# Ledger of designs, part 32: VH-VL binders against Laminin subunit gamma-3 (Lamc3)

Target 1, 177 residues: Laminin subunit gamma-3 (Lamc3), of Mus musculus (Mouse) (q9r0b6r508to684)
Amino acid sequence: HIRSDFRHGAGGWQIRSMGVSKRPLQWSQSGLLLGLRGGEELSAPKKFLGDQRLSYGQPVILTLQVPPGGSPPPIQLRLEGAGLALSLRPSSLPSPQDTRQPRRVQLQFLLQETSEEAESPLPTFHFQRLLSNLTALSIWTSGQGPGHSGQVLLCEVQLTSAWPQRELAPPASWVET
Key: E = the ipSAE of ESMFold2; O = the ipSAE of ESMFold2 at other seeds; V2 = 0.75 times the mean of E and O plus 0.25 times the DockQ between their complexes.

## First folded at step 21 (VH-VL; framework fv_ivicentamab_arm2)

Design x5 (from v4 with heavy chain S56T; at its last look DockQ between E and O 0.62; V2 from the best seeds 0.00; counts 0 for: pae E 3.0 > 2)
Fold by ESMFold2 at other seeds, look of step 21:
Structure x5 (fold): chain C 177 residues (1-177), chain A 119 residues (1-119), chain B 110 residues (1-110)
Amino acid sequence: as target 1 above (177 residues)
Amino acid sequence: EVQLVESGGGLVQPGGSLRLSCAASGFTVSRYYMNWVRQAPGKGLEWVSFISSGGTTYYASWAKGRFTISRDNSKNTLYLQMNSLRAEDTAVYYCAREGRSWFEAFDIWGQGTLVTVSS
Amino acid sequence: AYDMTQSPSTLSASVGDRVTITCQASQSIGSWLAWYQQKPGKAPKLLIHKASSLESGVPSRFKGSGSGTEFTLTISSLQPDDFATYYCQQYYSFENVDHAFGGGTKVEIK
């Protein structure tokens, strides 16, 4: 599986906006300080892109650190690939937790048409086509200022794979030449 | 075309159980967050429970341990199993659909089904 | 906790009046607030989402405003069809099912 845990830096993640301006991400050893302004998205580095068909039917997992009394903001996972684009809401949420304590929260975004898609399901081939050449993976949130969404840390992004492999190196591509 | 129809309400004694059903038409229930909302006679709306598209469930604190939300995707139907019923559970129970994302409001409501808890 | 409180609980008005209903959230919910209208014996109907966006088919005399913790529903010229109960609802936090709806405002004819 492919992971950014932010313990050693921003991991190649960047703020993307409707313009071309790049605002530096704020990073700490506890995670990436999530404080997006209107029109901004967190854009994933190359390791999340390309041929990601092994992740079809698997979740993208966001791990957040939420302050006491707060809540995860509304979040969308946005994908672009092979000339297609879509936005996903979380399919799975954490079990209920004590919101009076600081806590880790995992949001899961299933990479499959059978959840979070239009009223009529898209053909399975279209989602897999998007994943065959993923050109963007981005995190969007509500456009709240630092006073609320800025207190939430993004601790980990994980793109899971159906292939059972040892944790030695990224899985080999299906393309072998 | 898009509709929600609740059923299964009725009179039950305290301590009893009921299962409410919410049949959906015109959309696939498993693609949406689905909700139960209740309204006691003469009172306001009270969010009871929801189930996410992936099957994660949340409950109001007073419903935990007594109520169970579930769905049957083959029947396109949402359920609310209500156990250990009390007089204060007397209400009209509505099912409601969230829009395509969790930041959408409840765009489709059923007509409601009345649950009366008394002797 | 993202508790909603709504005022007034009851409001008497005449046709043509400007009516204002207020909701407060215990913490900022950004713009993730909805307004519903409910007539006696009927299910609630969504009027406004995202604090200020009118649902299709809702008359333009309805206007939502506010962000953060304070929100207002205004009916610019009350019509006979508008005598109903109105509810606000936060949908910012999935963790807070309790008290997500305001207590309601019954708009009655004078």
Scores: ipSAE 0.645, ipTM 0.816, lowest interface PAE 1.2, mean pLDDT 83
Fold by ESMFold2, look of step 21:
Parts: structure tokens; C-alpha cells; sequence
Structure x5 (fold): chain C 177 residues (1-177), chain A 119 residues (1-119), chain B 110 residues (1-110)
């Protein structure tokens, strides 16, 4: 699986807005501060990109830390690849939690057609095509904006794979099945 | 084309149970977040429960432990199991669909089913 | 918690009046607020989502505005079909189901 945990830096993640962004991320050993301005998204580094067909039918997992009395904001996972673009809604939410203490929660985005935001007619196997040459993986959120209130942190991003990376090559038929 | 139809309401004595059904047509229920909302006579709307596309459930604090949301994907149907009913649970119960974007508003509602809890 | 408070609870108005209904959130919900219209014996109908985006088929005399903690629904020229009860709803937080709807505003004929 491919992971960013931010203990040793921003992990190559960047803010992107209507193209490229030069604005630096705020990060700590606890995570990235999730406070995007309008039109901004967090763009993943190269290790998440390329041929990710082994992740079809598997989740992208975001681990967040929410402050006392707070809640995870609305989040979309946005993917581009093979000339296609998709937006995903979380399929699985955290179990109900007591919000009186800072807590860590996970959002899961199943990389499958059932998670797509739109139901527009698309080419057969379009999701698998997109994952065959993933060129962007981005996180969009409503953002907390700059300031002290609403300090939600992105603590980890994991791209789950059906096969261990030790295998010589991922089976193409498995991904398309 | 897209429609929600609730059923299973009726008169029940305090302490009783009912299971409400919400049959969906024109869309696949497991691809959406699905909700129950109730309205007591002459009162406002009250969000009861929801289930995410992946099966995660949430409840209003007063419903927790007494009500259970579930779905049967093979029947394309949402359920609300209501136990230990009280007079204060008397209401019209609606099912509602969220749009597919994260936290979209409730775009499709059923016409509701009346639950009356009275001796 | 993201509790919604709505005012007034009732208002009386005449056809042609400009009507304003307000909704307050106990914490910022950004723009994640919806407005619903409900007539007696009927299901609620979504009018506005994301604070200001009009649903298809909703007359343009309805306007939503606001962000953060304070929101308004304005009907620029009240029509006979607009006498109904209106509700706001936060949908920012999936964890805060309690008090997610405002208490409602009944718009009555004066």
C-alpha cells in the first residue's frame, strides 16, 4: 500500500488551485492543517500516481484528527487519469464518537463506480482505465480557513492495494475483473 | 422516475414495536446516503437516522438504543425498526435520499407514513 | 454541536410582501445549509442547497444568502402558493444529527 503520514514533512503534498499552487502547506508531526481556501485542493505526490490498477475496489483511507467539539468537514477525493476525471464521496464514515476530546477518525473512499459523485454515462471500465495511468489524486474540503478555530489535521493518507508490492507485476486481469 | 414510498405505520400501544419500510425505485439505494426524518403533529422536522453508502449508521441521541436503521440491497429497501415506542414518538416518518456529493441536501422525499402511539 | 435556531416561528404577510426568514448555527457550517418548504399534509420540498443554490423548478423569487453562522431565506414578492412552513437544515457535519433542522417558520396570510 502507499502511505503519507507526515511525521517527516509534508510528504510532497502541495496546495493546488486552478492549476498549480505556490502557497506552502502548514504541517507538523501530527499532520497537515486542513484549511484550504476557495478553489484549493491538496495534491498528492508522485508515489500515489501512475499505474494504480491494484487499488481498484480498494479504499483510499484518510485519517483525520478533529478538535474537541469539532467534526470532520465535507471532503471529496478527486482523481484524474487516462484523460478522465472523477470525484468521489466517502463510502464509509467513522463510527459514532464522543467529540469532547481530540480524536482520530477515518474516512474511506472505495475506488469503485459506486463511489462516484456523478451517474453520467461513461465508457465501460472507465474507472479501471483512469487507474491505469493516474495523473492526479487530490483532496478537496470545505476548509476551515486561516485561524485558531476548526483545526482539523490530515494525519495519514493510504492508498490500499489488493496485492503486495513484492509481486513481480500486478495481474491486469485481476484489476479488470 | 425516482421515488420513495414509506409503509408500515399505524396505531401501536406504548412499549410496542413497528418496522417502517421505504421502497426505492428509479435508483439503487446502496449508492446513496439514506435518511429517516420525523414530524410530530403540529411540530417541526426532526432528523432521526441515516445510513451511508458503505453501511455506516448514525442516530439522533434520543433514538439510540431504541431505533435501528438498516437496508436490504436485494429489495432496494430502507428500514427503521422502532422499539419501546412512547407517546412522544407519534409522528409522520419520512425517508429521504441525500444527493451523491458529500453532504448533499435531501433531494428526494417519500410522502411519509403515520405512526400513532396511544393506548 | 451544530444546532440550528430559526426565527421567527410564525409570520403574517400579504401577497406581494417581501419576506425574510433567518437561521443561526451554533458553530460555523460554511455554506452547508439547505432550505425546505412544506405544505400541510405534504412532504418537505428542497428549495435551496449550499446556502444560495436554487433547486430546479423553484421560482426565482426565492433567494438564499449567508455563510458561516447566519443565513436568510428571502421571498421577494410573496405569492399565494408561498404560504407554507419553511425549515433550514445544516448538513455540514454527519456526526451532529440532533437539532440539525431549525424549528420552522410558518408563513401565514395576514
Amino acid sequence: as target 1 above (177 residues)
Amino acid sequence: EVQLVESGGGLVQPGGSLRLSCAASGFTVSRYYMNWVRQAPGKGLEWVSFISSGGTTYYASWAKGRFTISRDNSKNTLYLQMNSLRAEDTAVYYCAREGRSWFEAFDIWGQGTLVTVSS
Amino acid sequence: AYDMTQSPSTLSASVGDRVTITCQASQSIGSWLAWYQQKPGKAPKLLIHKASSLESGVPSRFKGSGSGTEFTLTISSLQPDDFATYYCQQYYSFENVDHAFGGGTKVEIK
Scores: ipSAE 0.458, ipTM 0.778, lowest interface PAE 3.0, mean pLDDT 82
ESMFold2 (binder alone), look of step 21: mean pLDDT 90; pTM 0.933

## First folded at step 22 (VH-VL; framework fv_ivicentamab_arm2)

Design y1 (from v4 with heavy chain E104G; at its last look DockQ between E and O 0.73; V2 from the best seeds 0.75)
Fold by ESMFold2, look of step 22:
Order: sequence, then C-alpha cells, then structure tokens
Structure y1 (fold): chain C 177 residues (1-177), chain A 119 residues (1-119), chain B 110 residues (1-110)
Amino acid sequence: as target 1 above (177 residues)
Amino acid sequence: EVQLVESGGGLVQPGGSLRLSCAASGFTVSRYYMNWVRQAPGKGLEWVSFISSGGSTYYASWAKGRFTISRDNSKNTLYLQMNSLRAEDTAVYYCAREGRSWFGAFDIWGQGTLVTVSS
Amino acid sequence: AYDMTQSPSTLSASVGDRVTITCQASQSIGSWLAWYQQKPGKAPKLLIHKASSLESGVPSRFKGSGSGTEFTLTISSLQPDDFATYYCQQYYSFENVDHAFGGGTKVEIK
C-alpha cells in the first residue's frame, strides 16, 4: 500500500492550479486543510505515480477529520496518465455517524470504470493503460468558504495494491535451471 | 432508452410492511447513486434514502430502522423495504437516479407508486 | 445540518411576469443546489444543477443564481407552461438527507 498520513509534514503534497501558483499548502499536526480555492487541486507526490496497475480494481482511501455540525465536501479524485485523464467520485461511503460530533470518515474511490464521472467512461483497456504510467493523482473539492462550522482536514491518503504473492521470491542465485 | 418504473405500492394497514421495486432500463443501476424520494398528498418532496454505486446506504432520520434500501444488480432493480408503516408514511414514492457528469442532482425519475397507510 | 428553506410557499402571477423564487441553506452548500419543476400528477423534472447550469431542453427564460446560503430561480417572462411547483435541493452533503429539499413554491395563475 502507498500512504501519506501527514504526521511529520505535508508529505510532498502541493496545491496546483491552472497556472504556476505560489500559495502554500496549509498543514497541521492533524492533517492537511481542504480549504481549496477555485481552480486549485491538491496534487500527490511521486510515490503515488508511475506504474500503479496493481491498484486497478482497488480503492484509493481518503481519511478525513470532520468538525461537529459539518460534512465532508464533494470530492473528486482526478487521474492523468498515458495521455488520458479521468475523474472519479466516491464509490463507498462510511457507515452513518452522529454528525453533531467530531469524527473521522473514510471515502473510497474504486479504481475501476464504474467509478468514473463521465457519462461514457473509459474502456477497461484504457483505464489500465492510464494506470501503467500515472503522471498525476489529484484531489479536487468544493471550497470551504464562510458559513461552515469548521475546517475539514485530510488525515490520510492510501493507494491500495493487490499483491498476488506474499512471500519473497527466491534470490536469483538460488534459482535452479 | 433510460427509464425507471416503480411498482409495489398499495393499501396497507398501520404496522404493516410493503416492498417497493424500481426496475431500471437503459443503464446499469450499480454504476449510479440511486435514491428514494416521497411526496405526501398535497405536500413537498422528501428525500428518503440512497445507495451509493459501491453499496453504501443512507437514510432520513425518520426512516432509520423501519426502511431498508437495497438493489439486485442481476435484475437491475432497486428496492425499498418498508416496515412498521404509519399513516404519515402515506405518499407517492419515486425512485431517482443521480447524474454522473458531476451533477449529483436527480436527472431521471420514475413515475411514482402510491402507498396508502390507513385503517 | 444542511436544511433548505424555500420562499414564498405560494406565488400568484400572470403570463409575462418576472418571477423570483428563493432558497436558503442553513449552512454554506457552495453551488451544490438543484432546481426541479413538478406539475400535478407528474414526477419532478430537473431544471438546473450546480446552482446555475441549465439542463438540456430547459428554456432560457429560466435562470438560477446564488452560492453559499442564498439561491434564486428566476423566470424572466412567465409562460402558461410554467405554472407548476418548484423545489430546490442541496446535494452538498451525503450525510444530511433530512430537509434536503426546500418546501416548494407553487406558482399559480392570477
């Protein structure tokens, strides 16, 4: 699994906009602030990128801290790779909780065509090709402007991988031919 | 063609149970968030419940413990199981689909099915 | 809670009038608001999503505006087909389905 938990910093995450932006990412001991402005995305560091085909059919999991009286905002997970782009909405939501209390919630974005926002989603072949050379993984959310009871924080991002083998392969010097 | 058709409404006594069905055609129900919305005679729209594409369920506070949303993907059908029915549950029940082009508004509605709870 | 309050509950108007309907959210919902039209005995019809985006086939006399907590639906010149009940709906929060629809505004012929 590939993970950012933000205990010791912003983990290489950055605010991105259509142009070059100098706006600093707001970080706290409890997570990253999801106070994005129009045209901004929260972009993932290199460890989430590259060949991520083992995550096909697996979720990206966002863990949020939600203040009393608030709610997770609408969130898209945006992916770019191999000259393709797509957006996902959450496929799985947490069990209902008492919204009058502060709470942690997990949103799951299944990396599969069934989660795509487009009316005509990418064919499976193209989705897997996108994941073979992932060049961007970004979080877009609605701005959390005036009138909210508090701030929603991003506490963890996990990219789930499927591993068909759990034991170490024999060293090359031990393979018999 | 994209269509939703509700069925299973009728007259039931207080304390009774009823299962509503919503048959979908022209799209795969498991790719969308699906909803139940009700409307009492002469009253406004009231969101009852939804099920996410991944199967997560949410309910209005007054429906929790009495109503259960579910789906059968092999039949492309959404259900609402209603138990412990009360007179105040008398309404037309609609199923509705959320759009996928990032407008989670309800873009497709069924015709509705009437549930009457009366002694 | 993300409760929607809609006003007025009833509005009398003549063909050709400019009609304005208002919805208020108890907390900011950004632009995540929809407007529906419903005629008697029929299912609701989506008119506007994301506060101001017209659905395909909706006449241009319909205009949605607002963000945050205050939203309006305006019909610039009321037509006979526009006598109906209109509802707003927040779809910002998935956790708060209670009171997600406004109470409705019935637009009646004067």
Scores: ipSAE 0.764, ipTM 0.875, lowest interface PAE 0.8, mean pLDDT 85
Fold by ESMFold2 at other seeds, look of step 22:
Structure y1 (fold): chain C 177 residues (1-177), chain A 119 residues (1-119), chain B 110 residues (1-110)
Amino acid sequence: as target 1 above (177 residues)
Amino acid sequence: EVQLVESGGGLVQPGGSLRLSCAASGFTVSRYYMNWVRQAPGKGLEWVSFISSGGSTYYASWAKGRFTISRDNSKNTLYLQMNSLRAEDTAVYYCAREGRSWFGAFDIWGQGTLVTVSS
Amino acid sequence: AYDMTQSPSTLSASVGDRVTITCQASQSIGSWLAWYQQKPGKAPKLLIHKASSLESGVPSRFKGSGSGTEFTLTISSLQPDDFATYYCQQYYSFENVDHAFGGGTKVEIK
C-alpha cells in the first residue's frame, strides 16, 4: 500500500490549478483542508505515481474527517498517465453514521472501468495502460470552503496494491519465464 | 435507447411484504448509482433508498430496517424488498438512475409501480 | 441535515408570464441542486442539474440559478406545456436521504 496520513506534514501534496499562482495548502496534524477554490485540485506526490498496474482493480481510499452537521462534499479522483486521462466517482461509501457527530468517513474509488465517469466503458487495456505510467493523481471537489475549524479534512490517502507484502514474497520469476 | 420499467406493485394488507423490480435496458446498472423514489397520492417526491456502483446502500430513516435495496447484475435489474408495510407506504414507487457525469441528478426514471397498503 | 424547502406551493400564471420558483437548503449544498418537472400520471423529468446546467432537449426558456442555500427556477415565457409541478432536489450529501426533495410547486393556469 502507498499512503499519506499527514501527521507530520502535507506529505508532498500540492494545490494545482491552471493559470493561477500557487496557493498555500492548509495543513494540520488532523489533515488537509478540502476548501478548494474553483479549478483547484489536490495533487499527489511522486510516490503515488509511476507504474501502478498492481493497483488495477483495487481501491484508492480517502479518509475524511467530517464536522458535526456536515457531510463529505462530492469528490472526484482524477488520473493521468500514458497520455490518457480519467475521472472516477466513489464506488463504495461508508456504512451510515450519525451525521450530527464528528466522524471519519472512508470513500473508495475502484481503479477499474466501472468507476469511470465516461458514459460508456473504455477498453480494459486503456485503464491499465494509464496505470503503467501514472503521471498525475489528484482530488477534485466542488465549492469553496470557509476556514479551518468545522471543515472537512482529508486525513489519509491510500493506494491499494494486489501484490502481497514483502514477507509473503511472490514466486521467484526473475529471468525465468 | 435507455429505459427503466418497474413491476411488482399491487394491493397488500398491512404488515405484508412486496418485492419491486426495475428492469433496465440500454445501460448496465452496476455502473451507476441506482435509486428508489416514492410519491404518495397527491403528495411530493420522497427519496427512499440508493445503491452505489460498488454496492453500498443508504436508506431514508423511516425505511431503514423494513426496506432493502439490491440488484442482480446478471439480470440488469434493481430491487426493493419492502417488509412490514403500513398504510403510509401507499405510493407510486419509481426507480431512477443517477447520471455518471458531475455526480448527476436522476437523469432516467421509470414510469412507476403503484403499491397500495389497505385492508 | 440538508433539508430542502420550496416555495411557493402553488402558483397561478398565464401563458407568456415570467415564473420564478425558489428552493432553500438548510445548509450550503454548493451547486448540487437539480430541478424536475412532473405532469399528472407521469414520471418526473430532469430539467436542470448542477443548479444551472440545462439538460439536453429542455427548452431554453428554463433557467436555473443560485448556489449555496438559495436557488431559483425561472421560466422566461410560460408555455401551455409548462403547467406542471416542479421539484428541487439536493444531491450534495449522499448521507442525507431524508427531505432531499423540496415539497413541490404546482404551476396552474390563471
Scores: ipSAE 0.756, ipTM 0.867, lowest interface PAE 0.8, mean pLDDT 84
ESMFold2 (binder alone), look of step 22: mean pLDDT 90; pTM 0.927

Design y2 (from v4 with light chain A34N; at its last look DockQ between E and O 0.62; V2 from the best seeds 0.66)
Fold by ESMFold2 at other seeds, look of step 22:
Structure y2 (fold): chain C 177 residues (1-177), chain A 119 residues (1-119), chain B 110 residues (1-110)
Amino acid sequence: as target 1 above (177 residues)
Amino acid sequence: EVQLVESGGGLVQPGGSLRLSCAASGFTVSRYYMNWVRQAPGKGLEWVSFISSGGSTYYASWAKGRFTISRDNSKNTLYLQMNSLRAEDTAVYYCAREGRSWFEAFDIWGQGTLVTVSS
Amino acid sequence: AYDMTQSPSTLSASVGDRVTITCQASQSIGSWLNWYQQKPGKAPKLLIHKASSLESGVPSRFKGSGSGTEFTLTISSLQPDDFATYYCQQYYSFENVDHAFGGGTKVEIK
């Protein structure tokens, strides 16, 4: 699986924007600041892109650090590939936690048609086609920095694989899992 | 074509149990966040519980441990199991679909089913 | 926690009046506030999502505004069909389960 955990840097993540100037990404060893302005997204580095068909039917997992009294904002995972674009909402949420305590929160975005925000009309096999040549993976949120009870950080992003190849072997011929 | 129909309401004694059903047509429940919302007679709307598309469940603090939201994807049906019922649980119970975009809010509501808890 | 305070609880008005209903959040919720209309014996109906986006088929006399902590629903010229109870709802975070709806505002005939 493919991972950014930010222990040793921002991992190649950048703020991307339409119609505005780029601004510096705020990073710490605890994670990336999840306080985006309108029209901004956190854009994933190249290691998350390309042929990701082995991740079909598996989650992208976001780990957040939430301060006491704060809450995770709305978050979408946005994908582009093979001339297609999709937005996903979280499919799985963590068990409820005491919000008066600092906490880690994991959101899962299942890479499968049941997680899409669009229903129809869609090209045949569109999700797997998109994953065959993923050109963008980005995180959109309505978190807007100060004005919450604290700062929410993105601590880890993981792209999960269904049947990982650990040894040198011919590429798997998986199409759906 | 898109509809939600609640059933299973009725009169129960305090301490009793009741299972509400919400049959969906025109869409697949497992693609949506699904909700229960209640309204006591003459009172406002009170959120009860939701289940995410992936099956994660959340409850109002007063419902935890007594109420259980679930779904059966083969029947395209949402459920609310209510245990240890009290007089203050008397309400109309609505099921509601949350739009697949967080922007759409509760876009489809059922007609509601009345639960009366009295001795 | 994200408490919602809705004001007024009851409002008497005449046809043609301009009516304003407010909701206050205890912390910023950005634009993630919805408005619903409910008539007696009926399920609520979504009027406005994301603070100001009017739902299909909702008359243009309804207008939502605000962001952050202060939100308003305005009916520019009250019609007979508009006598109902109105609720705001925040959906900023899946963690704010107990205070999703405001207390409601009943708009009555004067």
Scores: ipSAE 0.645, ipTM 0.820, lowest interface PAE 1.3, mean pLDDT 83
Fold by ESMFold2, look of step 22:
Order: sequence, then C-alpha cells, then structure tokens
Structure y2 (fold): chain C 177 residues (1-177), chain A 119 residues (1-119), chain B 110 residues (1-110)
Amino acid sequence: as target 1 above (177 residues)
Amino acid sequence: EVQLVESGGGLVQPGGSLRLSCAASGFTVSRYYMNWVRQAPGKGLEWVSFISSGGSTYYASWAKGRFTISRDNSKNTLYLQMNSLRAEDTAVYYCAREGRSWFEAFDIWGQGTLVTVSS
Amino acid sequence: AYDMTQSPSTLSASVGDRVTITCQASQSIGSWLNWYQQKPGKAPKLLIHKASSLESGVPSRFKGSGSGTEFTLTISSLQPDDFATYYCQQYYSFENVDHAFGGGTKVEIK
C-alpha cells in the first residue's frame, strides 16, 4: 500500500491551481484542510505516481475527519497518466453515522472501468494503460462555504495493491480482481 | 435507448408490504448511483433512498428500517422493498439514475409506479 | 441537515414575462444544486446541474445562478412550454437524503 497520513507534515502534497497567487497548504497533525478554492486541487507526491498497475481493481481510500454538524463535501479523485485523464466519484461509502458527532469517514474510489465516467470515457483496457504511467493523482472538492460547523480534514490517502503484493490478509471490505 | 421502467405498484393495506422493481436498459445499473424518489398526490418530490455503484446504501430517516434498496446486476434491475406501509407512503415512486462524473443530478427518470396505502 | 426552502409556491405569469424562482439552503451547499422541471403526469426532467450548467437541449432562456445558500432559476422570456412545476435539489453530501428537494414552484398562466 502507498500511504500519506499527515502525522509528520503535508507529506509532499501540494495545492495545484490556475490562480494568480500561490496559496499555502494548511495542515495539522490531524490532517490537511479540505477548504480548497475554485480551480484548486490537492496534488499527490511522487510516491503515488509512476507504474501503479498493481492497484488496478483496488481502491484509493480517503479518510476524512468531519466535525459535528458538518458533512463531507463532494470529492472527485482525478488521475492523469500515459496521456489520458479521468475523474472518479466514490464507489463505496461508509455505513451511516451520527452526524451530530465528530467522525471519521472513509471514501473508496475503485480503480477500474466500472467506476469511471468522465467527459472523455476511456476505451476498454485503457484504465490499466493510464495506471502504467500515472503522472498525476489529485483530489478535487467543491470546498466549504461560510456557515459550516467546522473544517473537514483529509487524514489519510491510501493507494491499495492487489493481494500478491500485500503483506497482510485482505480485509473483507477490500475489492479483489 | 436509455430508459428506466418501474413496476410493482398497487393497492396495499396499512401495515402491508410491497416490492417495487425498476428495470434498466441501455446502461449498466451497477456503474451508477441509483435512486428512489417519491411524490405524494399533489405534493412535491421526496428523496427516498440511494445505492452507490459499490453497493453502499442510504435512506431518508423516515424510511430507514422500513424500506430496503437493492439491485440484481444479472437482471439489471433496482428494487425497493417497502414494509410496514402507512397511508402517508401513498405516492408515485420513481427510480432515477444519478450522473457519474461531473455532477450528481438525476439525469434519467422512469415514469413512476403508483403505490396506494389505504384501508 | 440541508433543508431547502423554495419560493414562491405558485407564480402566475404571461408568455414573455421574466420569471424568477428562489431556493435557500439551511447550510452552505457550494454550487451543488440542481433544477428540475415537471409537467403534470410526467416524470421530472433535469434542467440545470451544479447551480448554473444547462443540460443538453435546454433552451438558453433558462439560467441558474447562486452559490452557498441562495440560488435562483430565471426564465428570461417565458414560453408556452415553460408552464410547469420547478424543483430545486441539493446534493452536497451523500449523508443528507432528508429534505433534499425544495417544495416546488408551480408556474401558471396568468
């Protein structure tokens, strides 16, 4: 698995934007702030990139910390590789939780053609080609406006590998190919 | 080409059960978030439940415990099992497909099936 | 909870009029608001997604605007085909199914 958990810094994650000024990434020991502005994405460091075909058919897992009274915003996982691009929405969502409590929320983005839909849908087998030379992995969100109860934080990003490359037995919730 | 067709509505006594079906054609149900939305006669739209592409389910608070959304991928069909029905459940029930990638809006709707709950 | 309040509930107008319908959310929903049109006896039809993006085949006289908590649907010159009921819908978070739709605005012939 390839992971960022932000306990010791921003982990090489950066804000990518088209903006006129650079905006520093806001982080804490509990995670990265998901208060992105329009046109901004949270861009993954190099360890997530390159040849990631072993993650085909496996999820990218985002773990969020959501304050009481708040909610996870809309989030897309955006991938670029081998001259191709696509965006994913979550395939799996957590069981319903009490929204009056602070909570951890895991969103899973399955890296497989069955999960994708974009302006330019990939041809058959080209998802694996994209993963053979992944050049960007980024998180887009609509952000939060005024009046929210608090901040939603990104606490962990995990890129999951298939069973032959994993050192642990798969949990029941992991997808296999 | 792309369509949704609901069936299974009808007259049911209070406390009864009914299973609605939504047959999809022109697309694969399991690749989309799928939804049930209802509309009582002369009233507005009310979101009932959804199932994500990966099979995660969510419900309106008034439906949780009484209604169950499910799908059968081999039949390309969405279901709503409704138990402990009440008079206020009387409505036209629509199934709706949610767009996948750049907006989360109900882009394809069925024509609805009427459920009447009365003595 | 992300309650939607839609106004007015009924609106009388003539062909050619400019019509404005308002929805308010109880908490910020960014731009994640959709507009639907429904004619009697028919299923709703998606008009606008993400507050302001027109669906394919929707006439340019329809305009959505707003962000955060207040949103409007404007019809710049009402046509006979536009007499219908209009609904807004929030879809900011998957956690919020309750009260996602506004109460509707029926646009009637004056």
Scores: ipSAE 0.697, ipTM 0.838, lowest interface PAE 1.0, mean pLDDT 83
ESMFold2 (binder alone), look of step 22: mean pLDDT 88; pTM 0.917

Design y3 (from v4 with heavy chain T28R; at its last look DockQ between E and O 0.55; V2 from the best seeds 0.71)
Fold by ESMFold2, look of step 22:
Structure y3 (fold): chain C 177 residues (1-177), chain A 119 residues (1-119), chain B 110 residues (1-110)
Amino acid sequence: as target 1 above (177 residues)
Amino acid sequence: EVQLVESGGGLVQPGGSLRLSCAASGFRVSRYYMNWVRQAPGKGLEWVSFISSGGSTYYASWAKGRFTISRDNSKNTLYLQMNSLRAEDTAVYYCAREGRSWFEAFDIWGQGTLVTVSS
Amino acid sequence: AYDMTQSPSTLSASVGDRVTITCQASQSIGSWLAWYQQKPGKAPKLLIHKASSLESGVPSRFKGSGSGTEFTLTISSLQPDDFATYYCQQYYSFENVDHAFGGGTKVEIK
């Protein structure tokens, strides 16, 4: 698995914006503050990119910390690679919990065509092609207006792989593209 | 042409059970969040339950434990199993598709099927 | 909880009138609000998603606005085809199925 858990910093994650303004991530040992402004998204570091075909048919898992009375906001996982761009919706949601308590919530984004938010007239294997040369993985949350809680934390991002040995010995030099 | 058609409504005595069906055409139910929404006679819309594309389920608090949403992907059909029915469950039950993006809300609705629970 | 309340419950108007319907959320839902129209004996029809985006084929006299906790649906010039009941719905929180629809506004032609 490839993982960011934010215990020792922001792990190379950055805020990306369509404007020229760049603001620092709000980080704590409990996670990244998920209060993004319109036009912003969280961009993943290099270890999530490149050839990720072993993650096809596997989930990206986001672990959130949600305050009492709040709720996970709408979240998209956005992928770019091999000249393609896709947006994914959570495929699996956690079992229902008491929302009056602080809680950990996992959202799963299956890396497969069934998770795509748009019907795309693309080749049958376009998702695998995208994963062969992943150039961006980012998290978008909330819409144009206010509605995202500044108290929701992103505690972990995991890219699931069919070969767990990659977690044990990440290469010192990753293949670009 | 995308379409949803509900069936299985009817007259049931209190404490009884019914299973509603929602047959989909023009799209695969397994690719969408699917929903049940009800409307008591002369009353407003009430969200009952949904199932995510990956099979995760959520319910209104009053339905939990009595109602079960499910689907059969090979038949492209959504179900609502209703147990321990009460007079206040009398309503037209609609099947609704949530668009693939959270942006789309409930974009396709069936015609509804009437459930009557006689006291 | 993400409860929706809607007002008025009933509204009488004439053809050509400008009508406004209001929904309020108990907590901020950003722009994650939909408006539906329902005519007697028929299923609801989606008019507006994301607070202000018109569905394809919906006449431009319908306008959604607002964000956060307060939202409005405006019909700029009421037509005979517009007498119906209108509902708002939050779709921000998947955990809060209860009270996600407003109570409805019946628009009656005088």
Scores: ipSAE 0.769, ipTM 0.880, lowest interface PAE 0.9, mean pLDDT 86
Fold by ESMFold2 at other seeds, look of step 22:
Structure y3 (fold): chain C 177 residues (1-177), chain A 119 residues (1-119), chain B 110 residues (1-110)
Amino acid sequence: as target 1 above (177 residues)
Amino acid sequence: EVQLVESGGGLVQPGGSLRLSCAASGFRVSRYYMNWVRQAPGKGLEWVSFISSGGSTYYASWAKGRFTISRDNSKNTLYLQMNSLRAEDTAVYYCAREGRSWFEAFDIWGQGTLVTVSS
Amino acid sequence: AYDMTQSPSTLSASVGDRVTITCQASQSIGSWLAWYQQKPGKAPKLLIHKASSLESGVPSRFKGSGSGTEFTLTISSLQPDDFATYYCQQYYSFENVDHAFGGGTKVEIK
């Protein structure tokens, strides 16, 4: 699977606004500050892009650090590829936690039609076509600040693959006669 | 035609149980966050629980351990199992759909089903 | 905690009056606030989402405003159809189901 955990910098993530970045990311070994301004998105680096069809039906997992008394903001995962664009909301949420404590929260965005925010019928196989040539993967959230409870950090982004080990175990050769 | 229809309300004794149903038409419940909201007679709205599109569940603190939200995607139906009922649980119970655009909070509501808990 | 507080609880007004209803959040919810209208014996109806965006078919006399912790619903010229109870709701935090709705404001004929 493909991952950013920010131990060695912002991992190639950028703020995107109308196609250009105008301000630097705030980051640390603990994560990226999740406090975007209106019209801004966090845009993923190249390793998340390209042919990602092995991730169809698998989640993108965002790991957040949430301060005591705070809450994860509303988050969209936005995808572009093969001339298509989609927006996703979290499909799976963690088991409830004590919100008075600092905590790690994982949000899962299933890469499947069920997660799409579009209500109208979409073309058959549009999601898989989009993943065949993914050109953008972005995180959008409310532009509001963290409040008096501290700041929410994005600690990890993981793109899950169905076949991470297939390349290491070539199939046995058999000749049929 | 998008519609939600609740059923299963009625009179129950304190300590009893009741299962509410919410039948959906015109959309698939599995694509939406689905909610239960209650309203005691003459009182305000109170969010009871929700289930995410992937099946994750959350509850108001007073409902946790007594109420269980679930759904059956093949029947396109949302449920609320209510156990250990108290007089304070007397209310009209609504099901509600959360809009696909997160700009549109609870965009579709049922007409509700009345639950009365009385000795 | 993301508790909603709403005032006034009851408001008496005449047709043609301008009415104002206030809602406060215990922490910032940005613009993630909805307003609902409920008539006796009926389910709530969504009027406004994202603090200020009117739902389709809602008359333009309804106006939502505010962000952060303070929000206002204004009816610029009250009509007979507007006598109802109004509720605000935060939908910012999925973790905070308790007290997500304001207590309601009943708008009555003076």
Scores: ipSAE 0.771, ipTM 0.883, lowest interface PAE 0.9, mean pLDDT 85
ESMFold2 (binder alone), look of step 22: mean pLDDT 90; pTM 0.933

